# Designs tried in a protein design chat: VHH binders against UPF0282 protein Pars_1056. Part 33

Target 1, 306 residues: UPF0282 protein Pars_1056, of Pyrobaculum arsenaticum (a4wjr7)
Amino acid sequence: MEILPVGEESLGVRSMCLYVETRDVRILFDAGVSLAPRRFGLPPHPRELERARSVRGEIVRLAQQADIITVSHYHRDHFTPWYPSVYMATDGETYKKVYGGKKVLMKSPADLNWSQRRRHYGLAKALQEAGAKAVYADGGEWRIGGTVIRASPPLWHGPAGSKTGRVIAFAVSDGEERLVFVPDVEGPVEPEPVAFLEEVKPTVVVVGGPPTYLGWELERALQRLTEIIDIGPHTLVLAHHLLRDLAWREKIEAVLQRAEKRGVRVATYAGLLGRKDELLEAMRRDLYAAEPAAAQPAEEGIDEGD
Below, E stands for the ipSAE of ESMFold2; O stands for the ipSAE of OpenDDE; V2 stands for 0.75 times the mean of E and O plus 0.25 times the DockQ between their complexes.

## First folded at step 18 (VHH; framework vhh_3k1k_2)

Design x98 (from x78 with D62R R65K; at its last read DockQ between E and O 0.97; V2 from the best seeds 0.86)
Fold by ESMFold2, fold request of step 21:
Formats: sequence, C-alpha cells, structure tokens
Structure x98 (fold): chain B 306 residues (1-306), chain A 121 residues (1-121)
Amino acid sequence: as target 1 above (306 residues)
Amino acid sequence: QVQLVESGGALVQPGGSLRLSCAASGFTFSEYGMRWYRQAPGKEREWVAGISRGGTYTSYARSVKGRFTISRDDARNTVYLQMNSLKPEDTAVYYCAAYYYDESGKYYDYWGQGTQVTVSS
C-alpha cells in the first residue's frame, strides 16, 4: 500500500486530501482544498494563495490517476467545487478534470443540514455533468481484487448534535495494511469513530484531530486519542483542525507520550513526506508581519468550522 | 521610546558583499516581524526581505532572492541583511522596519532612518 499526502494544514492549506494506492485500486480521498477567508482578522496571505494553487494542481494530477474519489461530507475543503474560487483555487473547469469519468463514493444526503444539502445538490449535478459515477457510500463495502474498501455509517463532525453535521470514514485493506481515513471528527470526541476503528483494527489511522485553536476543553478528545493508540496501529496521523494551532504538540503532549511508549509513530502529512510542518494559516499574522500583502480578492465565505 | 538604528551602509564595487545591521530598542523585539525596505533615487520605496518572530519564516523580493539573506539575533535585538553579488541596481537607502499584527488584524509599525548603500564601479 502506497500512501501519499496531498493537502493538509501542515502543507499550508485547509484539506485532508490523501492518495492511497494498492495493487488493485487507486483512491483519492476528499479532493478538496480551501483557505480560511478570515483568521486573526486577516484574509489569506499571498503565500497561502500560492500554496492553495500548488496543492490544487497536485489534486488534479492525482485525481486523473485515481480510480475512486471520495466525498466524506459536504464541507468545501473536502470536495472540488463546480465554480471558480480563489480560495479553493478552482476555475469553472476544474471539477471536470477531477471527477470526469470517475467512480465517486460519497456521503448520503439523508441527514444533511440546509447548507450541506445545497452543496450536495450542486455537487451531484456537477458530477453528472462530468460523467462521474456517484454512489452513496454510507455503511457500504466494495471489493476490488484483494483490496476491500469500507465506509462507516454517519459519524458526528465533532460533538454529537453539532451543527457541523456528520461525516463518513473510509477503511482500505489490501491484506497487509489496513488504513482508516477518519475526517473531521474533531478529536474524535464521540465513541463511534473509535468503535469503527476497533472493528477494523487498523495499521494506519488518519484522523482529524481536535481544534485546539478554538480553546475548547480537550479531556474527551485526549481520551479518544489514547483509545486509538491502544488499538495498536503502527502509525497515527493527526491531521486537519489540530494543525491550525502553532501550539498543538504542547496541547496533546500526553497523547504523544503514550504513543511513544506504545511504539506508535505520530505524524502529520508533512511528517509523512519527510518535510517540516508549514502551518501557514496558524502563522498568518507572522506572514503579514514579515511580508507585505497587496489587496486581495474577497470571497464571501460561510464559517462552518471547517 | 522605540528606536531602530541601521548601520553598515557603504560604497562597494559590483559583485561585492555587504552586511547591514539594525539594532532595536524600546519594544519587545522577539514578538515583532522585521523587514528591510529600500528606496532608490526617483523610485518608490520597496520591500526587500522579511523575517517573522522566532525566525521561522523568511521571504524575499524576487529581485534579491538567492543573493540576500535576512537573519535575526534576538539576544542582541538585531536584524541583519547579508547582501551578496551586489549590482548597481541595488543602490538605495535601506530601511529597517518592525511589524506587529494583533489578533484582530490591526498592525503597528516602527521605522529606522535608513543607511545608504551604493554599488558603483
């Protein structure tokens, strides 16, 4: 199994895009990238815009190699939109390059809030126009040669009842490695993501960590991360919301210490690539202080805690 | 009382090297980003290089990238600009500036008085 990080906060953008290849299938998880329209009262810095364009180019390249593309939920950093966007680095043709002719495993719309229903409707129409073969994946299973792909039932995007809604996770097994992609569970906080992981018994876990930059109480998230470590993957990738905080290592130190004791490697996407973390959004004030920015195009954004 | 004092400006031949220093006082230097600007005769002042607090991010104008290096020494409250492979086009008054952005996006800046760099045969 080959695992290639594509986009994440450690690579300078909002994303969890991950490319996975087995002997039987090539999967691009959540082909999205975005930038926070406002952080610390500031719009994205030109260096963030440059990085988003670079990551979008890589997403397009890998999507063309992929057999299957996932949509875990309908937040803008998890899919490619059908419209031009500076902050998502798209033009009106990008979605065709990403989804054209692809099988798309996507979350069912049955339990979406109004905003996500609208985005689902738009994306579903765009997928049809691009000639993609969309399938609602919740709870499903697919076997391709020796590779098995499973989707979880709906999981909370954070604490139960959160307005951010629900996501699905994906597990991929090729007979030797078992990778689970667990986006945007914000910790996790709820027990269901851990229960899914316990069923799969993964060797690699990729999980959207707690949003420590929001100042929330962490006790439950730290407990869940400890439970994940105790399942015994060889690698735990802590991703996404956690990496919007420059002090993230300090705030989860106990988890890192337990992982070390148990021989579990903890990494970011940048760490998997042998690169240093470049947390550009968390550094936005530092970017502005070092390098002046010209006036930037503004985009109306919906802050959903993406 | 905030002060930024540049030094090291000189006359140098093309292809030569020069190191500028900017000594800071009157503020918490380690919390500020530092920048170098320059202004050539008849031209607008332009940004040259910058370094974030802690030195974790550096950036350069395209015209100087690969030739100039910005660095900081927080123990000495000093930012430096190492200038190599100097060209006549680098002739300018060089200014040091300190920038701080608060959590609401409001910024505060301090400026030095400048030091003259002249690159001439």
Scores: ipSAE 0.794, ipTM 0.943, lowest interface PAE 0.8, mean pLDDT 92
Fold by OpenDDE, fold request of step 21:
Structure x98 (fold): chain B 306 residues (1-306), chain A 121 residues (1-121)
Amino acid sequence: as target 1 above (306 residues)
Amino acid sequence: QVQLVESGGALVQPGGSLRLSCAASGFTFSEYGMRWYRQAPGKEREWVAGISRGGTYTSYARSVKGRFTISRDDARNTVYLQMNSLKPEDTAVYYCAAYYYDESGKYYDYWGQGTQVTVSS
């Protein structure tokens, strides 16, 4: 199994885009990228915009190679929209390059909150127009050669009842290697993601970590991360909300110590690439302090806490 | 009293090197990003280079990239600009500036008086 990080907070953008290649299939997980419209009261720095464009290019490149593209949920940083956006570094042509004619495994609309429902409706229509073959994935299983793909039941985006809604995770099994992609569970906070992992028994876990910069449900998240470590993957990849905090490592020190004790490698997307973490959003104040930002047109958008 | 004092400016030949220093006092230097600017006669002030707090991020204007290096020593409250392969077009008064953005996005800045760099045959 080949694992290629594409976009992530450690790579300077909001994303969890991951490319996985097995002996039988090529999968692009959550082909999206976005920038926070505001962080610390500041719009994206030009360097962030540049990074978003770069990541978008990579998403497009890998999407063209992928047999399957997944959409775990309908936040802006997890799919490519059909309309133009500066902060998502995309347009209609880009969208077509990503999803045109592709097989798409996507979150069922059955339990979507309002914001995700709206985005789902638009995306579903756009996918149809682009000739994509979309399948609702929740709880499903697919076999391609020796590869097995599983989608979890609906999981919570953070704590149960959260306004951010629900997500699904994906498990890919290729021989003895089992990767589970668990986006935006914010730790996890709830036990359901852990239960899914216990069932799959992954060798590699990619998880959306807790938003430590918000301080919400941190104790529960740390407990769940410990439980994940105890499942015994050889690699735990921490991503997304966690990496929006410059001090994330210090705040989860107990988890890191547990991982060390259990012989579990902890990595970021950047780390997997042999790169240093570049938490550009978290560094936004630093970017502005070091480099003057030319007046950029502000993209009017609603930050819905993606 | 806040002070930024630039030094190291001189007359040098094309292809030469200079190292500028900016010594800061009167504020918490380590919490500020530092910038170098320059202004040539009859031209607008232009940003040259910047370094974030802790030095985790550095950036350069296209015109100086690969030739100039910005660095900082927080223990000495000093920021540096190493200038190599100097060109006549690098002739300007060079200014040091400190910048801080708070969590709301408000910023504070301090400026030095500048040091003259002249590159000529």
Scores: ipSAE 0.904, ipTM 0.972, lowest interface PAE 0.4, mean pLDDT 95
ESMFold2, look of step 18: ipSAE 0.758; ipTM 0.933
ESMFold2 (binder alone), look of step 18: mean pLDDT 89; pTM 0.898
OpenDDE, look of step 18: ipSAE 0.891; ipTM 0.967
ESMFold2, fold request of step 21: ipSAE 0.762, 0.759; ipTM 0.934, 0.933
ESMFold2 (binder alone), fold request of step 21: mean pLDDT 89, 89, 89; pTM 0.896, 0.901, 0.898
OpenDDE, fold request of step 21: ipSAE 0.899, 0.900; ipTM 0.972, 0.972
ESMFold2, last read: ipSAE 0.753, 0.734, 0.751; ipTM 0.932, 0.927, 0.931
ESMFold2 (binder alone), last read: mean pLDDT 89, 89, 89; pTM 0.897, 0.900, 0.898
OpenDDE, last read: ipSAE 0.904, 0.901, 0.901; ipTM 0.972, 0.972, 0.972

Design x99 (from x78 with R53K; at its last look DockQ between E and O 0.91; V2 from the best seeds 0.81)
Fold by ESMFold2, look of step 18:
Structure x99 (fold): chain B 306 residues (1-306), chain A 121 residues (1-121)
Amino acid sequence: as target 1 above (306 residues)
Amino acid sequence: QVQLVESGGALVQPGGSLRLSCAASGFTFSEYGMRWYRQAPGKEREWVAGISKGGTYTSYADSVRGRFTISRDDARNTVYLQMNSLKPEDTAVYYCAAYYYDESGKYYDYWGQGTQVTVSS
């Protein structure tokens, strides 16, 4: 199994895009990238804009190679929109290059809030226009040669009942490795993501970590991360919201110590690539202090919660 | 009183090298990003290079990339600009500046008085 990180906060953008290849299938998880329209009162820095364009180029390239593309949920850093966007590095044709002719495993709209249903509707129409084969994946299973793909039932994006809605996770097994992609569970906080992981018994876990930069209470997230470590993967990738905080290692030190004791490697996407973390959004004030940038207009249609 | 004092400006032949220094006092130097600007006769002042607090990020204008290097020594409250492969178009008064952005995005800056660099045969 080949695992190629594509986009994440450690790579300078908002994303969890991941490319996975087995002997039987090539999967691009969550083909999205975005930038925070405001952080520390500042718009994205030119360096962040350049990085988003670079990551978008890689997403397009890998989508050409992929057999299957996923949409775990309807936040704009997890799919390619059908409209031009500076902060998502798209023009009006990018979605066709990403989704054209592809099988798309996507979250069902049945349990989405109004905002997410609207995004689902727009994406579903765009997928049809691109000639993609869209399938609602919640709770499903697909066998392709020796590779098995499973989708979880809906999981909360954070605490149960959160306005952020629900996501689905994906497990991929090729007989040697079992990777589980668990986006945007913010820790996790709820027990259901851990229960899914216990069913799969993964060798690699990729999980959206807690948003420590928001100053929230971490006890539940730290407990869940400990439970994930105790399942015994060889690698735990802590991604996404966690990496919007320059002090993230300090805030989860107990989890890192347990991982070390259990022989579990903890990595970021950058770490999997042998690169240092480049947490550009968290560094936005430092970028501006060193390098001037013209004021940029807020991008239309982006809310601060994506 | 806040002070930024540039030094090291000189007359140099094309292809030569020069190191500028900017000594800071009167503020917490280690918390500020530091930049170099330059202003040629009849031109607007332009950004040349910058370095964040802690040195974690450096950046350069395209016209100097690969020839100039910015660095800082927080123990000495000093920022440097190493200038190599100098060209006549690098002739300018060079200014150092300190920048701080608070959590609301408001910035605060300090400026030096400049040091003259002249590149001429």
Scores: ipSAE 0.678, ipTM 0.909, lowest interface PAE 1.3, mean pLDDT 92
Fold by OpenDDE, look of step 18:
Structure x99 (fold): chain B 306 residues (1-306), chain A 121 residues (1-121)
Amino acid sequence: as target 1 above (306 residues)
Amino acid sequence: QVQLVESGGALVQPGGSLRLSCAASGFTFSEYGMRWYRQAPGKEREWVAGISKGGTYTSYADSVRGRFTISRDDARNTVYLQMNSLKPEDTAVYYCAAYYYDESGKYYDYWGQGTQVTVSS
């Protein structure tokens, strides 16, 4: 199994895009990228915009060779929209390049909140126009050669009942590695993601960590992360909301210590690439302090807490 | 009183090197990003380089990338600009500036009086 980080907060953007290749299948997880319209009262710095464009280019490149593309849920940093967006680095044709003719495993609309429902509707239509083969993936399983892909039941985006809605996780097993992609569970906070991991018994876990900068549900998230470590993967990848906080390492020190004691490697997307973390959003004030912003993009939509 | 004092400006030959210094006082230097600007006669002031607090981020104008290096010493409240492979077009008054953005996006800036750099054969 080959694992390639594509887009993530440690790579300078809002994303969890991950490319996985087995001997049997190529999967691009959550082919999206976005920038927060405002952080610390500031719009994206030009360097962030540049990074978003770069990541988008990589997404498009990898999408060309991918057999399957997944959509875990319908926040804008997890899929490619059908409309132009500066903050998502898309034009009116980008979605065709990403999804055109592809098999798409996507979250069922059955339990979507209003915001996700709206985006689902638009994306579903776009996929059809692009000639994509969309399948609602919740609780599903697929075998391709020696590779098994499994989707979780619906999970909460953070705490149960959250306005952010539901997500699904994906597991990929090729007989040697078992990777579980667990996006936007914000820790996790709830036990259901951990239960899914216990069923799969992963060797590699990729998880959307807790938003430590918001200061809520942290203790629960830390407990769940400890439980994940205790499952015994050789690698735990921490991503997304957690890395929107420059001080995230200090705030989860107990978890990191537990991982060390258990012999679990903890890594970021950047770390997997042998790179330093570049938390550009969290560093937005620093970017502005060091480098003048020549042009500020127009506000595009409301940050819905993706 | 807030002060930024640039030094190190001189006349140098093309291909030469020069290091500028900017000494800061009267504010919490370590919390500010620092920038170098330059202004040539008859031209607009242009951004040259910047360094964030703690030095975690550095950036350069395309015209100086690979030749100039910005650094800072917080213990001495000083920011530096190492200039290598100098060209006649680098001739300008060089200014040091401090920038801080608060959590609401409001910013504060302080400026030095500048130091003259002349590159000529």
Scores: ipSAE 0.873, ipTM 0.960, lowest interface PAE 0.5, mean pLDDT 95
ESMFold2 (binder alone), look of step 18: mean pLDDT 89; pTM 0.888

## First folded at step 19 (VHH; framework vhh_3k1k_2)

Design x101 (from x98 with T58K; at its last look DockQ between E and O 0.92; V2 from the best seeds 0.85)
Fold by OpenDDE, look of step 19:
Structure x101 (fold): chain B 306 residues (1-306), chain A 121 residues (1-121)
Amino acid sequence: as target 1 above (306 residues)
Amino acid sequence: QVQLVESGGALVQPGGSLRLSCAASGFTFSEYGMRWYRQAPGKEREWVAGISRGGTYKSYARSVKGRFTISRDDARNTVYLQMNSLKPEDTAVYYCAAYYYDESGKYYDYWGQGTQVTVSS
């Protein structure tokens, strides 16, 4: 199994885009990238915009060779929209380049909140226009050669009942490695993601960590991360909300210590690439302090967030 | 009292090198990003280079990229600009500036008086 980080907070953007290749299949997970319109009262720095464009280019490139593209849920940083966006580095054709003719495993609309429902509707239509083969993936399983792909039942985006809605996780097994992609569970907070991991018994876990900069549900998230470590993967990849905090390592020190004790490698997307973390959003104030913004990007319309 | 004092400006030949220093006092230097600007006669002041707090981020104007290097020493409250391969078009008064953005996006800045750099054959 080849695992290639594509877009993530440690790579300077809002994303969890991951490319996985087995002997049998090539999968691009959550082919999205976005920038926060405001952080610390500041719009994206030009360097962030540049990074978004770069990551978008990589997404498009990898999408061309992918057999399957997944959409875990319908936040903007997890799929490619059908409309132009500076913050998502898209034009009106980008979605065709990403999804055109592809098999798309995507979250069922059955339990979507209002914001995700709206985005789902637009994406579903766009996929149809692009000639994509979309399948609602919740609880599904697919075998391709010696590779098995599983999708979890609906999971909470953070705590149960959250306004952020639901997500699904994906497991890929090729007989040697078992990778589980668990996006935006914010830790996890709830036990259901852990239960899914216990069932799959992963060798590699990619998880959307807790938003430590928001300060809520941290204790529960830390507990769940400890439980994940105790499952015994050789690698735990921490991603997304967690890495929107410059001080995230300090805030999860107990988890890191547990991982060390248990011999679990903890990595970021950047770390997997042998790179230093570049938390550009979290560093937005620092970017502005060092480099004047030549131009402020136009703000996109009101969005309920990612 | 807040002070930024630039030094190191001189007359040099094309292809030469200079190292500018900016010594800061009167504020918490380590919390500020630092910038170098320059202003040539009859031209607008332009940003040259910047370094974030802790030095985790460095950036350069296209015109100086690959030739100039910014660094900082927080223990000495000093920011530096190493200038290599100097060109006549680099002739300007060079200014040091400190910048801080609060959590609301409001910023504070302090400026030095500048030091003259002249590149001429």
Scores: ipSAE 0.897, ipTM 0.969, lowest interface PAE 0.4, mean pLDDT 95
Fold by ESMFold2, look of step 19:
Structure x101 (fold): chain B 306 residues (1-306), chain A 121 residues (1-121)
Amino acid sequence: as target 1 above (306 residues)
Amino acid sequence: QVQLVESGGALVQPGGSLRLSCAASGFTFSEYGMRWYRQAPGKEREWVAGISRGGTYKSYARSVKGRFTISRDDARNTVYLQMNSLKPEDTAVYYCAAYYYDESGKYYDYWGQGTQVTVSS
């Protein structure tokens, strides 16, 4: 199993895009990238815009190779939109290059809030126009040669009842490795993501960590992360919301200590690639202080509706 | 009393090197990003290079990338600009500036008086 990190906050953008290849199938998880329209009162810095364009280029390239593309939920950093956007680095035709003719495993709309229903409607129409083969994946299973793909039932995007809605996780087993992609569970906080992981018994976990930058209580998320470590994967990838905070390691120090004692490698996407974390959104004030935006002024803001 | 004092400007031959220094006082230097600007005769002031708090991010104008290096020494409250492979087009008054952005996106800046760099025969 080959695992290739594509986009994440440690790579300078909002994303969890991950490419996974087995002998039987090539999967691109959540082909999305975005930038926060406002952080610290500031729009994206030109270097963030440049990084988003670079990550978008890689997403398009890998989508061409992929057999299957996933949509875990309907937030902008998890899919490619059908319209032009500076902050998502699309030109309105990009979605055809990503989804054209592809099999798309996507979250069912049955339990969506208003904003996610709107995005689902738009994406479903775009997928049809691109000739994609969309399948609602919740709770499903697919066997391709020696590879098994499973999707979880709906999981909360954060605490139960959260207005951010629900997501699905994906497990991929090729007989040698068992990878589980668990986006945007914000920790997790609820027990159900851990229960899914306990059932799968993964060797690699990729999880959207708690949004420590928002100042929320972390006790439940830290507890869930220690439970995940105790399952015993050889690698735990802590991703996404956690990495919007420069102080993330300090805030989860107890989890990192347990992982070390249990022989569990903890990594970011950048760490998997042997690179230094580049938390550009969290550094936005520092970027502006060093480099003025005058050479590439903000073109148009995009609301953070995700 | 905030003060930024540039030094190291000189007359040099094309292809030569200079190191500019900017000594800071009267503010918490380690909390500020530092920038170098330059202004050539008859032209507008332009950004040359910048370095973030802690030195974790450095950036350069396209015209100087690969030739100039910015660095900082927080123990000495000093930012440096190492200028190599100097060209006549680099002739300008070089200014040191300190920038701080608060959590609302408002910025505050301090400026030095400049140091003259002249590249000519």
Scores: ipSAE 0.747, ipTM 0.930, lowest interface PAE 1.1, mean pLDDT 91
ESMFold2 (binder alone), look of step 19: mean pLDDT 89; pTM 0.898

Design x102 (from x78 with E31H; at its last look DockQ between E and O 0.95; V2 from the best seeds 0.85)
Fold by ESMFold2, look of step 19:
Structure x102 (fold): chain B 306 residues (1-306), chain A 121 residues (1-121)
Amino acid sequence: as target 1 above (306 residues)
Amino acid sequence: QVQLVESGGALVQPGGSLRLSCAASGFTFSHYGMRWYRQAPGKEREWVAGISRGGTYTSYADSVRGRFTISRDDARNTVYLQMNSLKPEDTAVYYCAAYYYDESGKYYDYWGQGTQVTVSS
């Protein structure tokens, strides 16, 4: 199994895009990238814009190689929109390059909040226009040669009942490795993501970590992360919301110590690539202090689905 | 009493090197990003290089990339600009500046008086 990180906060953008290849199938998880329109009262720095364009280029390149593309949920950093956007580095044709002719395993709309329903509607129409073969994946299973792909039932995006809604996770097994992609569970904090992982018994876990930059109490998230470590993967990838905080390592020190004792490698996407973390959004004030950008009016862009 | 004092400016031949220093006092140096600017006679002041607090991000204007290196020593409250492969068009008064951005996106800056660099045969 080949695992190629594509986009993440450690690579300078909002994303969890991951490319996975087995002998039987090539999968691109969550082909999205975005930038926070405001952080610390500031718009994206020019270096963040450059990075988003670079990551978008890689997403397009890898989508063309992929057999299957996933949509775990309908937040804009997890899919390619059908409209032009500077902050998502798209033009009006980008979605066709990503989704054209592809099998798309996507979250069912049955339990979406209003904004995610709108985005689902727009994406579903765009996928039809691009000639994609979309399938609602919740709870499903697919065998392709020696590779098995499973989708979880709906999981909470954060604490149960959260207005952020629900997501699905994906497990991929090729007989040698079992990788589970668990986006945007914000820790997790609920037991259901851990229960899914216990059922799969993964060798590699990729999980959207807790949003420590928001100042939340971490007790439940740290408990869940230690439970994941105790399942015994050889690698735990901590991603996404966690990496919007420059102090993230200190805030989860107990988890890192347990991983070390248990022989579990903890990595970011940058770490998997042998690179240093470049948490550009968390560093936005530092970018502006070192390098001037032209003054900009208050953000006026429209950021909506169709 | 905030002060930024540049030093190290000199007359140098094309192809030569200089190191500029900027000593800071009167504020918490480690909390600020530091920048170098320059202004040639008759020209607008232009940004040359910058370094974030903690030194984890550096950036350079295209005209100096690969020739100039910015660094900082927080123990000495000093920022440096190593200038190699100097060209006549690098002739200018060089200013250091300190920048801090608060959580609302408002910035505060301090400036030095400048040091003259002249690149001439």
Scores: ipSAE 0.725, ipTM 0.923, lowest interface PAE 1.1, mean pLDDT 91
Fold by OpenDDE, look of step 19:
Structure x102 (fold): chain B 306 residues (1-306), chain A 121 residues (1-121)
Amino acid sequence: as target 1 above (306 residues)
Amino acid sequence: QVQLVESGGALVQPGGSLRLSCAASGFTFSHYGMRWYRQAPGKEREWVAGISRGGTYTSYADSVRGRFTISRDDARNTVYLQMNSLKPEDTAVYYCAAYYYDESGKYYDYWGQGTQVTVSS
């Protein structure tokens, strides 16, 4: 199994885009990228815009060779929209380049909140226009050669009942590695994601970590992360909300120590690439302080990508 | 009293090197990003280089990238500009500036009086 980080907060954008290749199948997880319209009262710095464009280019490139593209849920940083957006680095044709003719495994709309429903509706229509084959993936399983793909039941985006809604996770097994992609579970906070991981027994876990900068549910998240470590993957990849905090390492020190004790490698997307973390959003004030930028109005209708 | 004092400006030959210093006082230096600007006669002031707090981020104008290096020493409240491979077009008054953005996006800035750099054969 080959694992390629594509877009993530450690790579300077809001995203969890991940490319995975087995002997049998090529999967692009959550082909999205976005920038927060406002952080610290500031719009995206030009350097962030540049990074978004770069990541979008990589997404498009990898989408061309992917057999399957997944959509874990319908926040803007997890799929490619059908309309132009500067903060998502799209034009009106980008979605066709990404999804055109592809098999798309996507979250069922059955339990979506209002915001996700709206985005789902738009995306579903766009996928049809692009000639994509969309399948609602929740709880499903697919075998392609020696590769097995599983989707979890619906999971909470953070705490149960949260306004952010639900997501699904994906597991890929090729007989040697078992990778589980667990987006936006904010830790996790709830036990259901951990239960899914316990069932799959992953060798590699990619998880949306807790938003430590918000200061809530941290204790629960730390507990769940500890439980994940104790499952015994050789690699734990921490991503997304956690890396919107410059001080994230300090705030999860206990988890990092546990991982070390258990011989679990903890990595960011950037780390997997042998790069330093570039938390551009979290550094937005620093970017502006160092490099002058013209204040640009926030693009209307852009979701901050929770 | 807030002060930024530039030093190190001189006359140098093309291809030469020069190191500018900017000493800060009267504010919490470590909280501020630092910038170098320059203004040539008859031209607008232009941004040259910047460094974030802690030095985690550096950036350069295209005209100086690869030739200039910005650095900082928080213990000495000083920011530096190492200028290599100097060209006549680098001739200008060089200014040091400190910038801080608060959590609401409001910014504060302080400026030095500048130091003259002349590159001529």
Scores: ipSAE 0.897, ipTM 0.970, lowest interface PAE 0.4, mean pLDDT 95
ESMFold2 (binder alone), look of step 19: mean pLDDT 89; pTM 0.889

